# VH-VL binders against q9h9l3, part 11

Target 1, 176 residues: q9h9l3
Amino acid sequence: PRKMVAIDCEMVGTGPKGHVSSLARCSIVNYNGDVLYDEYILPPCHIVDYRTRWSGIRKQHMVNATPFKIARGQILKILTGKIVVGHAIHNDFKALQYFHPKSLTRDTSHIPPLNRKADCPENATMSLKHLTKKLLNRDIQVGKSGHSSVEDAQATMELYKLVEVEWEEHLARNPP

## First folded at step 12 (VH-VL)

Design y47
Fold by OpenDDE, look of step 12:
Structure y47 (fold): chain C 176 residues (1-176), chain A 123 residues (1-123), chain B 111 residues (1-111)
Amino acid sequence: as target 1 above (176 residues)
Amino acid sequence: QVQLVQSGAEVKKPGASVKVSCKASGYTFTSYYMHWVRQAPGQGLEWVGWINPYTGDTFYAQKFRGRVTMTRDTSISTAYMELSRLRSDDTAVYYCARSGTYYYDSGPRFDPWGRGTLVTVSS
Amino acid sequence: QAVLTQPPSVSGAPGQRVTISCTGSSSDIGLGYDVYWYQQLPGTAPKLLIYDNSNRPSGVPDRFSGSKSGTSASLAITGLQAEDEADYYCQSYDSSLEGWVFGGGTQLTVL
C-alpha cells in the first residue's frame, strides 16, 4: 500500500493587485502527523500582499525562505507516488504548479461521508476549521497571527482518517 | 473562439537563435499554462516546456534546459519560445498548446493547439 | 527516444475495430498519472482526442474510447472510417523527468 501524507500551503499575493496566489509556506505531515516538511518559500515575483491575517506570513519570514523552484523540487520528491490528503487541495497543487495524479489525491473538502459525519450537507464545501471543530472538537486557525500550515495539515489528516476506510472503498468501486 | 496564432516559418543557420510567438485569444491568457511542443519532420511529438503566463514561471524539459527561454507579454496575450545555439536536429514544427492549471481547472490536456511554426536549421 | 511506447503503425478496414496501445513505466502511467490521446491528421496540428484516460471532448465521436490499466493505456476505434487515417499520440506525465511525455506515435492506415 502507498504511503499517505497530508499537505497544507500558505500563499501570499503577487502580481497585479496581489491577486496571484503564490506559495510562501508548505507543510507536509505523514499519517501519524509527524512533520516531513515545513518551509517558508520565496516566490519568484514580488510580494504585494502577505495576507498575514490568514497566511501568517510576514516579510521577515522571506529573508531566508527557500526559493520556489528549489522548494518545489523538494516537495514534489516527497509527494511523488504517495496518496496526498489536503483540504481544497487543488489550491495547493495550483500554487505548486504541480499535477498530482487524481487517483492519488484526497480532498477533505469534497468527501460526502465526511460532511455527513459532521451533520453538514454532503455536497457542501465546508471549511477545515468547521470540520475540525465538529469532528475533532478542536479549534484551529484561532487568533490573529494567521494559520499554522502544520496544524492545518495535521487536522486534515485526522479528518481523513475518520472516513478513510469508507472513502477508500468508495474510490475503489468508483475510480476517478 | 479560443485560438492560438503562431508566427511564421523561420530559417536559421546553425548556432543562431530563433524566437517563435504564440498569440492567444478567446480566453483569459493568464489563466492557462502555455506549452511548447515540437515535431521534427516525420517524427513524433516532443515536449519542450511550459510557462505560467500569470507568474512567468517556466518549466523546461531537461533536454532543453540552458538553450530554451520561454517568456510572455500579457498585454498582448502572447507567449514566446526562444531556442538558442540551434543545430540541424532542431529543425521541426514548433507548436504552442494551452492547458489548464490543475485537474479541477481543465487539467493538463493540451487544447487547443496552434497551427505550428516551422523552424528550419541548415547551413 | 519516446518515453511512452506505441506501435509504429496499425491498420484496419472500414467498419473494423482497431486498438492502439501505449505502454509507460512506473514513473508515469504506473504512478497513476492520467493518459491523454491526440489525433494528428496529415499536415495538421494535433487535436485532443481523449483526456483523463477515457473522456471525450465535445465533437469527438463515441467510437473513440480510451482506457488505462497498470502501466499501459489503450485507444480503441470502432467503426473505422477513412477520415480516421492519421497519427495518434498518447501523453502522460513523468515524475522522473519532471515533464510531460509523449508516445512515439502510431500511424493508422485505413485499408
Scores: ipSAE 0.447, ipTM 0.833, lowest interface PAE 1.4, mean pLDDT 93
Fold by OpenDDE, fold request of step 13:
Structure y47 (fold): chain C 176 residues (1-176), chain A 123 residues (1-123), chain B 111 residues (1-111)
Amino acid sequence: as target 1 above (176 residues)
Amino acid sequence: QVQLVQSGAEVKKPGASVKVSCKASGYTFTSYYMHWVRQAPGQGLEWVGWINPYTGDTFYAQKFRGRVTMTRDTSISTAYMELSRLRSDDTAVYYCARSGTYYYDSGPRFDPWGRGTLVTVSS
Amino acid sequence: QAVLTQPPSVSGAPGQRVTISCTGSSSDIGLGYDVYWYQQLPGTAPKLLIYDNSNRPSGVPDRFSGSKSGTSASLAITGLQAEDEADYYCQSYDSSLEGWVFGGGTQLTVL
């Protein structure tokens, strides 16, 4: 069976108005929650908005940050051939400017059985924080220091495990 | 209608450089990637690389790294591909082609294509 | 030179069914990357024919169909017509090359 990893990324704002979401941190954990990758990443363009409240990224984190192209290469090496689990994972892959195979992608923000388990509408998009609280009775993204991509990736993996068997069977019958 | 209009044919000497342009219209230029693909006479398609017009980030095929430079001018929705140190086997029709940035916005399908620009390298 | 392998040529009579194979490896199609197909009429630029393995863009007749299994993909054309005479290319992504790759192309002749 293919190995499974979970990914979570933090983005900062770049471009003239800071509307470009650029990768500034990426965390990858294995099935057991062990950290495989956790690096601050330096965008190729000047950072206009650190979005610290949400991203947890500060200027000091960019001092020794890994250049984007280098980080991207490192990340892709880890993800290649893996089932990748994430929450609203399209944002992460878009920031990486990378197309992971759809058949190897799991987005916990779009898994109806997961929402059903959380007593949410199956077709609704629920936050990672909400699902984690409801299903794992765990608080994440607490405080004013911003998100922890490691914590979020671990939570994402734990959530997926709750529906893994059912969802994998569903996907086997209904390949994307 | 989505259109990609490319610059005219080029004739170059070995060792020279060529810069081909691709002007986009009918869609938001910065919302899609721009790919470059070439085709030597009587041969198949060969991917050269792509640029993200929004960020300016480029990704080149290994074969062309160090010799190709892709740029864009967002003010005129134009992408550029410059190939340096030209040699005879660089003779080809060079195409620009649009793709999405992720699966929800067309994904990596190349659509549409420009009509191509013939670049001839000869002594 | 091409990473994906296609037969150099196929032929069929009008009304017949023809198939074009696209054979990849464990580093491209075999990794789960989708396959795309393009039609190139003589003297023209390629045109998207199939995306995401088996989907047809608007304007592409249902005579064209795509499939994928394992490390290979296939393009099928039913009810072959004279206008189908063209070159056909498959496309995917190769992780080892870190880039998009095409097949060598298949020239379809309508007899």
Scores: ipSAE 0.926, ipTM 0.956, lowest interface PAE 0.5, mean pLDDT 96
Fold by ESMFold2, look of step 12:
Structure y47 (fold): chain C 176 residues (1-176), chain A 123 residues (1-123), chain B 111 residues (1-111)
Amino acid sequence: as target 1 above (176 residues)
Amino acid sequence: QVQLVQSGAEVKKPGASVKVSCKASGYTFTSYYMHWVRQAPGQGLEWVGWINPYTGDTFYAQKFRGRVTMTRDTSISTAYMELSRLRSDDTAVYYCARSGTYYYDSGPRFDPWGRGTLVTVSS
Amino acid sequence: QAVLTQPPSVSGAPGQRVTISCTGSSSDIGLGYDVYWYQQLPGTAPKLLIYDNSNRPSGVPDRFSGSKSGTSASLAITGLQAEDEADYYCQSYDSSLEGWVFGGGTQLTVL
């Protein structure tokens, strides 16, 4: 009976030599893939490296971006009390500086039945692009203009649905 | 050896400000959150807020917003908490405590704690 | 008034088992947030005793154990010893307050 959402974030480089990953876009979709949230976010620190090849973030996106502190508040209100699905989701939560309950977290990079469906080793960490191509016959993150967090969140939800019944039953028997 | 060494006791009058320091050693200062927790005499523990030493981001408990400022100096691995417009009910021991940034790399457990800094606010 | 509710005191004889309850709400423990326990000996800083509901840090004896169910958590101490006489605090995260919260503390007396 808990509502389920999927999240994906894009990060830029801040801090010394641009090595800190700071949140610059966040997209949240519901179970059906409808967009609940999609905002560009201005980090509180100077952006050293936009990482555009991967992030899709450019300087013009920051002009009207929501300040991090405000965006974080909006995002956490959406996530509270929900099952949150993501891919390598610890990176997203770390960028949000947020601890979501383990029992309400689903990470498509760490679901053995999903890897089995893709003919991958059960404990391997597979990319979202690889799983999506293999299991959904879709190419995401195409071209050199960077990733779309909306596209990635939607793909993540579709991947989870492939194993949802089995994995939810597993977690009920084996609480995190 | 992981240690948090705090500044000495302070005596202040109502309306003043106090700044407490917490020097970290034995670990990478910027890889962990630093929390501040206070304990009034004979009372329980009360969370004040945290700072991310890497980014400088802070998050304060609602009760302290507008009166507390948390900062750090990464060159000397030191976190600071400043509390302004002091009242007599701010008399407490103020602790710093370290936590991880995600569950599998120490999570939100507070370990270790500093020994505390007594702040007394009296006329 | 503490967000998490603990009994103000508990007592037990040496060798006995005691439990300390920690009752939260649907916005903290009941939402699935983990529970942490701290021991505070007189005149000292708190020390981590239990993390992630039931895990013991290195150096904490196995006679200390933690559990969580629904909106509540419990700390159990078996084989009670004189040195266990201390204050015990539970802690979790509360989404409605948007912050970390502690119980009011429980004073354990060894008779």
Scores: ipSAE 0.559, ipTM 0.857, lowest interface PAE 2.5, mean pLDDT 92
Fold by ESMFold2, fold request of step 13:
Structure y47 (fold): chain C 176 residues (1-176), chain A 123 residues (1-123), chain B 111 residues (1-111)
Amino acid sequence: as target 1 above (176 residues)
Amino acid sequence: QVQLVQSGAEVKKPGASVKVSCKASGYTFTSYYMHWVRQAPGQGLEWVGWINPYTGDTFYAQKFRGRVTMTRDTSISTAYMELSRLRSDDTAVYYCARSGTYYYDSGPRFDPWGRGTLVTVSS
Amino acid sequence: QAVLTQPPSVSGAPGQRVTISCTGSSSDIGLGYDVYWYQQLPGTAPKLLIYDNSNRPSGVPDRFSGSKSGTSASLAITGLQAEDEADYYCQSYDSSLEGWVFGGGTQLTVL
C-alpha cells in the first residue's frame, strides 16, 4: 500500500493589490502526525499583504525563509508517490504550481462520509475548523494571530482516519 | 478565437542565441501557463519548459537548464523563449502551447498550440 | 530515448478499428499521472485529441477514445477515415524527470 501524508499551506498576497495567493509556509505530517516538513517559504515576487491574521506569516518569518523554487522541489519529493491528504487541497497544489494525481489525492472538504459524521450535508464544503470541532472536539485556528499549518495538517490527517477504510474502499470501486 | 501567433523562422550559427515569441489573444494571458515544446526534423515532441505569466515563475526540463530562459511581457500578452549556445542538434520547430493553472478549470492539457517557429542552426 | 513507448507505426483500412498503445513507467503513468493524446497532421502543429485519459475536447469525433490501465494507455480510432492519417503522440507527467514527457509518436497509415 502507498504511504500517506497530510499537507497544509499558508498563503500571502502578492501581485496587484495582493490578490494572488502565494505560498509562504508549508507543513507536511505523516500518518502518525509527526512533522516531516515545516518551512517558511519566500515567494519569488514582492509580498503585498502578509494576511497575518489568517496566515500567521510576519515579515520576520521571511528573513531566512526557503526560496520558493527550492522549497517546491523539497515538498514535491516528499509528496511524490504518496497519498496526499489535505483540506481544500487543490488550492495547495495551485500554490505549488503542481498537479498531484487525482487517484492519490484526498480532500477532507469533499468527503461525503466525513460530512455525514459531522451532521453536515454530504455534498457541502465544510471548513476544517468546523469539522475538527465537531468530530475531534478540538478548537483550532483560534484568535487573530493566524493559523498553524502544522496544527491544521495534523487535524486533517486525524479527520481522514475517521473515514479512511470506507473512503479508500469507495475510491477502489470508483476510480477518479 | 483563442490564438497563439509565433515569430518567423530564424537561421543561426552555432554558439549564437535565438529568441522566439508567442503572442496570445482571445483569453486572459496571465490566467494560463505557457509551455514550449520542440520537434527536430523527422523526430518526436520534446518538452522544453513552462512559464507562469502572472508570477514569472519558470520550470525547465533538465536537458535545457542553463541554456534556456523563458520570459513574458504581460502588457502585450507575449511569451518568449531564448535558447543560448546553440548547437546543430537544436535545429527544430519550437511550439508554444497553453495549459490551465487549476484542476477545476482547464487543467494541465495543452490547448491550443502555436503554429511553430523553425529555428535552423547551421552545421 | 522517449520515456513513453509507442509503436512506430500502425495501419488499417477505411472503416476499421485501430489501437495505439502508450507504455510508461512507475514514475509517470504507473504513478497515476493522467495521459493526453495529440494528433499531428502533416505540416501542422499538434492538436489536442484526448485529455485526462478519456475526455474529448469539442470538435473531436467520438470515433476517438482513450483509456488508461496500470502503466499503459491506449488510443482507439474506429470507423477509420483517410483524414485520420497523421502522427499520434501520448503525453504524461514524469516525477523522476520533473516534467512533461511525450511518447515517440505513432504514424497511422490508412490503406
Scores: ipSAE 0.616, ipTM 0.864, lowest interface PAE 2.0, mean pLDDT 92

Design y47
Fold by ESMFold2, fold request of step 13:
Structure y47 (fold): chain C 176 residues (1-176), chain A 123 residues (1-123), chain B 111 residues (1-111)
Amino acid sequence: as target 1 above (176 residues)
Amino acid sequence: QVQLVQSGAEVKKPGASVKVSCKASGYTFTSYYMHWVRQAPGQGLEWVGWINPYTGDTFYAQKFRGRVTMTRDTSISTAYMELSRLRSDDTAVYYCARSGTYYYDSGPRFDPWGRGTLVTVSS
Amino acid sequence: QAVLTQPPSVSGAPGQRVTISCTGSSSDIGLGYDVYWYQQLPGTAPKLLIYDNSNRPSGVPDRFSGSKSGTSASLAITGLQAEDEADYYCQSYDSSLEGWVFGGGTQLTVL
């Protein structure tokens, strides 16, 4: 059986008007929620908007941040060959400039059984905060200090475990 | 209409450098990756590397590291590949090809391709 | 040698079905990376034929189909036509080489 990890990333704004999302933090946890990776990452482009209210990223975090190309290499070594769980995870892969195999990707924002457990429509794209509150009775992403990518990755893994047996069986019968 | 228009054929001597251009039109140049792929006469396709035109990030195949430099000029929607210290076995058609940056957009497929630029390296 | 292995040639009569294999390793197709197929008509640039193992871009007829299993992929062409005479390349990502890799190409001859 393949090993499983969960990932969460925080982005800052680069490019014109800060509209491009560039990777500035990445956290990876194992199945038990232990932290395998947690680094601040320096984007290759000038940061226009730290997006601190949501990202939690401030200028001070960039002083000792790992350059993007080095961090990407470290992260991809951890992800290679593993089932990777995330929430809206394709945004994380876009920020990494990497395409993880679809058959090894699990996105808690698009799992119908998980939505049903939360009494949400199967077509709804539910926030991580909402699902975590309804299904785990936990408040995450509280306050104005931004999100914690470690906390979010851990929550994402816990949410996936609620549907893991059903969803892995579904995917085995319906390969992407 | 999405198009990639490449610079004309080049003839070079061993030890020289060549710079091939690829001008994009019909789409937002900075929203897609640009790849370079070469094909020696009568042979198969070989990936050289890619550039993110937005950030300038480059990723090269190990075989070409130290000899290839990929750049772009976003003001004219043009990508460049420069290959230095040319050898006779660098004789090939060099293609540019576009790929997406996001699974819910084009993804990593190479589409479209330029028509290629023949680079001939001979004494 | 090409990282992905394809037969160097295949042939078929008009109307027949042909298949082209693409065999990789545990660091590319076998690790789960998707397969892409390109058609190259004589004297032209390659053209995308199949993406994400089995999907066809707009304008590619459904007589072209792709599949992937284990470390291998296959391109099938049914109802073979004279204009299908071309070179065909498979492509995937290889984690050990940290890059995109192509098969050596298969020359399809229509008899």
Scores: ipSAE 0.566, ipTM 0.858, lowest interface PAE 2.6, mean pLDDT 92
Fold by OpenDDE, fold request of step 13:
Structure y47 (fold): chain C 176 residues (1-176), chain A 123 residues (1-123), chain B 111 residues (1-111)
Amino acid sequence: as target 1 above (176 residues)
Amino acid sequence: QVQLVQSGAEVKKPGASVKVSCKASGYTFTSYYMHWVRQAPGQGLEWVGWINPYTGDTFYAQKFRGRVTMTRDTSISTAYMELSRLRSDDTAVYYCARSGTYYYDSGPRFDPWGRGTLVTVSS
Amino acid sequence: QAVLTQPPSVSGAPGQRVTISCTGSSSDIGLGYDVYWYQQLPGTAPKLLIYDNSNRPSGVPDRFSGSKSGTSASLAITGLQAEDEADYYCQSYDSSLEGWVFGGGTQLTVL
């Protein structure tokens, strides 16, 4: 069986009005929650909005941040060939400007059995924070200091484990 | 309708540089990637690289790294591909082609294509 | 030299069924990346024919179909018509090359 990892990325705003979401941190954990990758990443363009309250990214984090192209290469090497679990993972892959195989992608924001388990509408998009609290009885993204991508990636993996068997069987019968 | 209009044919000497343009219309230029693909006479398609017109980020095939430069001018929705240190085996029709940025926005479908720009490299 | 392997040529009579194979490796199709097909009529630019292994864009007749299995993909054309005479290319992504790759192309001749 293919190895499984969970990914969570933090983005900052770049471009003239800061509307471009640029990768500023990426965390990858294995099935057990061990950190495989956790780096601050320097966008190629000037940061207009750090989005700190959400991203947790501050200017000081960019001082020794890994240049985007280098980080991207490192990240893709880790992800290649693996089942990648994430929450609203399309944002992460888009920020990476990368197309991971759909058959190897697991988005916890779009797993009906997971929502059902959390007593949420199956086709609703629930936040990672909400699902984590409801299903793991754990508080993440607490305070105003911003998110921890490591914590979020770990939570994402734990959530997926709750429905892994059922969902993998579903995907086997219904390949994306 | 979505259109990609490319610059005209070029004739260059070995060692020179060529810059091909691709003007996009009929869609939001910065919302899609622009790819460059070339085809030598009587040969197959070869991917050169792509540019994100929104950010200016570029990704080149290993074969062309250090010799190709992709740029864009968002004010006129135009992408550029410059190939330097030209060789005879660079003679080809160079195509620009649009693709999405992720699966939900058409994904890596190369659609549409420009009509191509013939670049001839000869001494 | 192409990363994906296609037969150089295939032929069929009008009304027949033809199949074009596209053989990849464990670093492209076999890794799970989707396959795309393009039709290139003589003297024209390529045109998207199949996306995401088996989907047809608007305007592409249903007599064109794509499939993928393991490290290979296949394009099938039923009810072959004279206007189908063209070059066909498969495309995917190769992780080892960190880029998009094409097959060598297949010239389809309608007899």
Scores: ipSAE 0.932, ipTM 0.959, lowest interface PAE 0.5, mean pLDDT 96

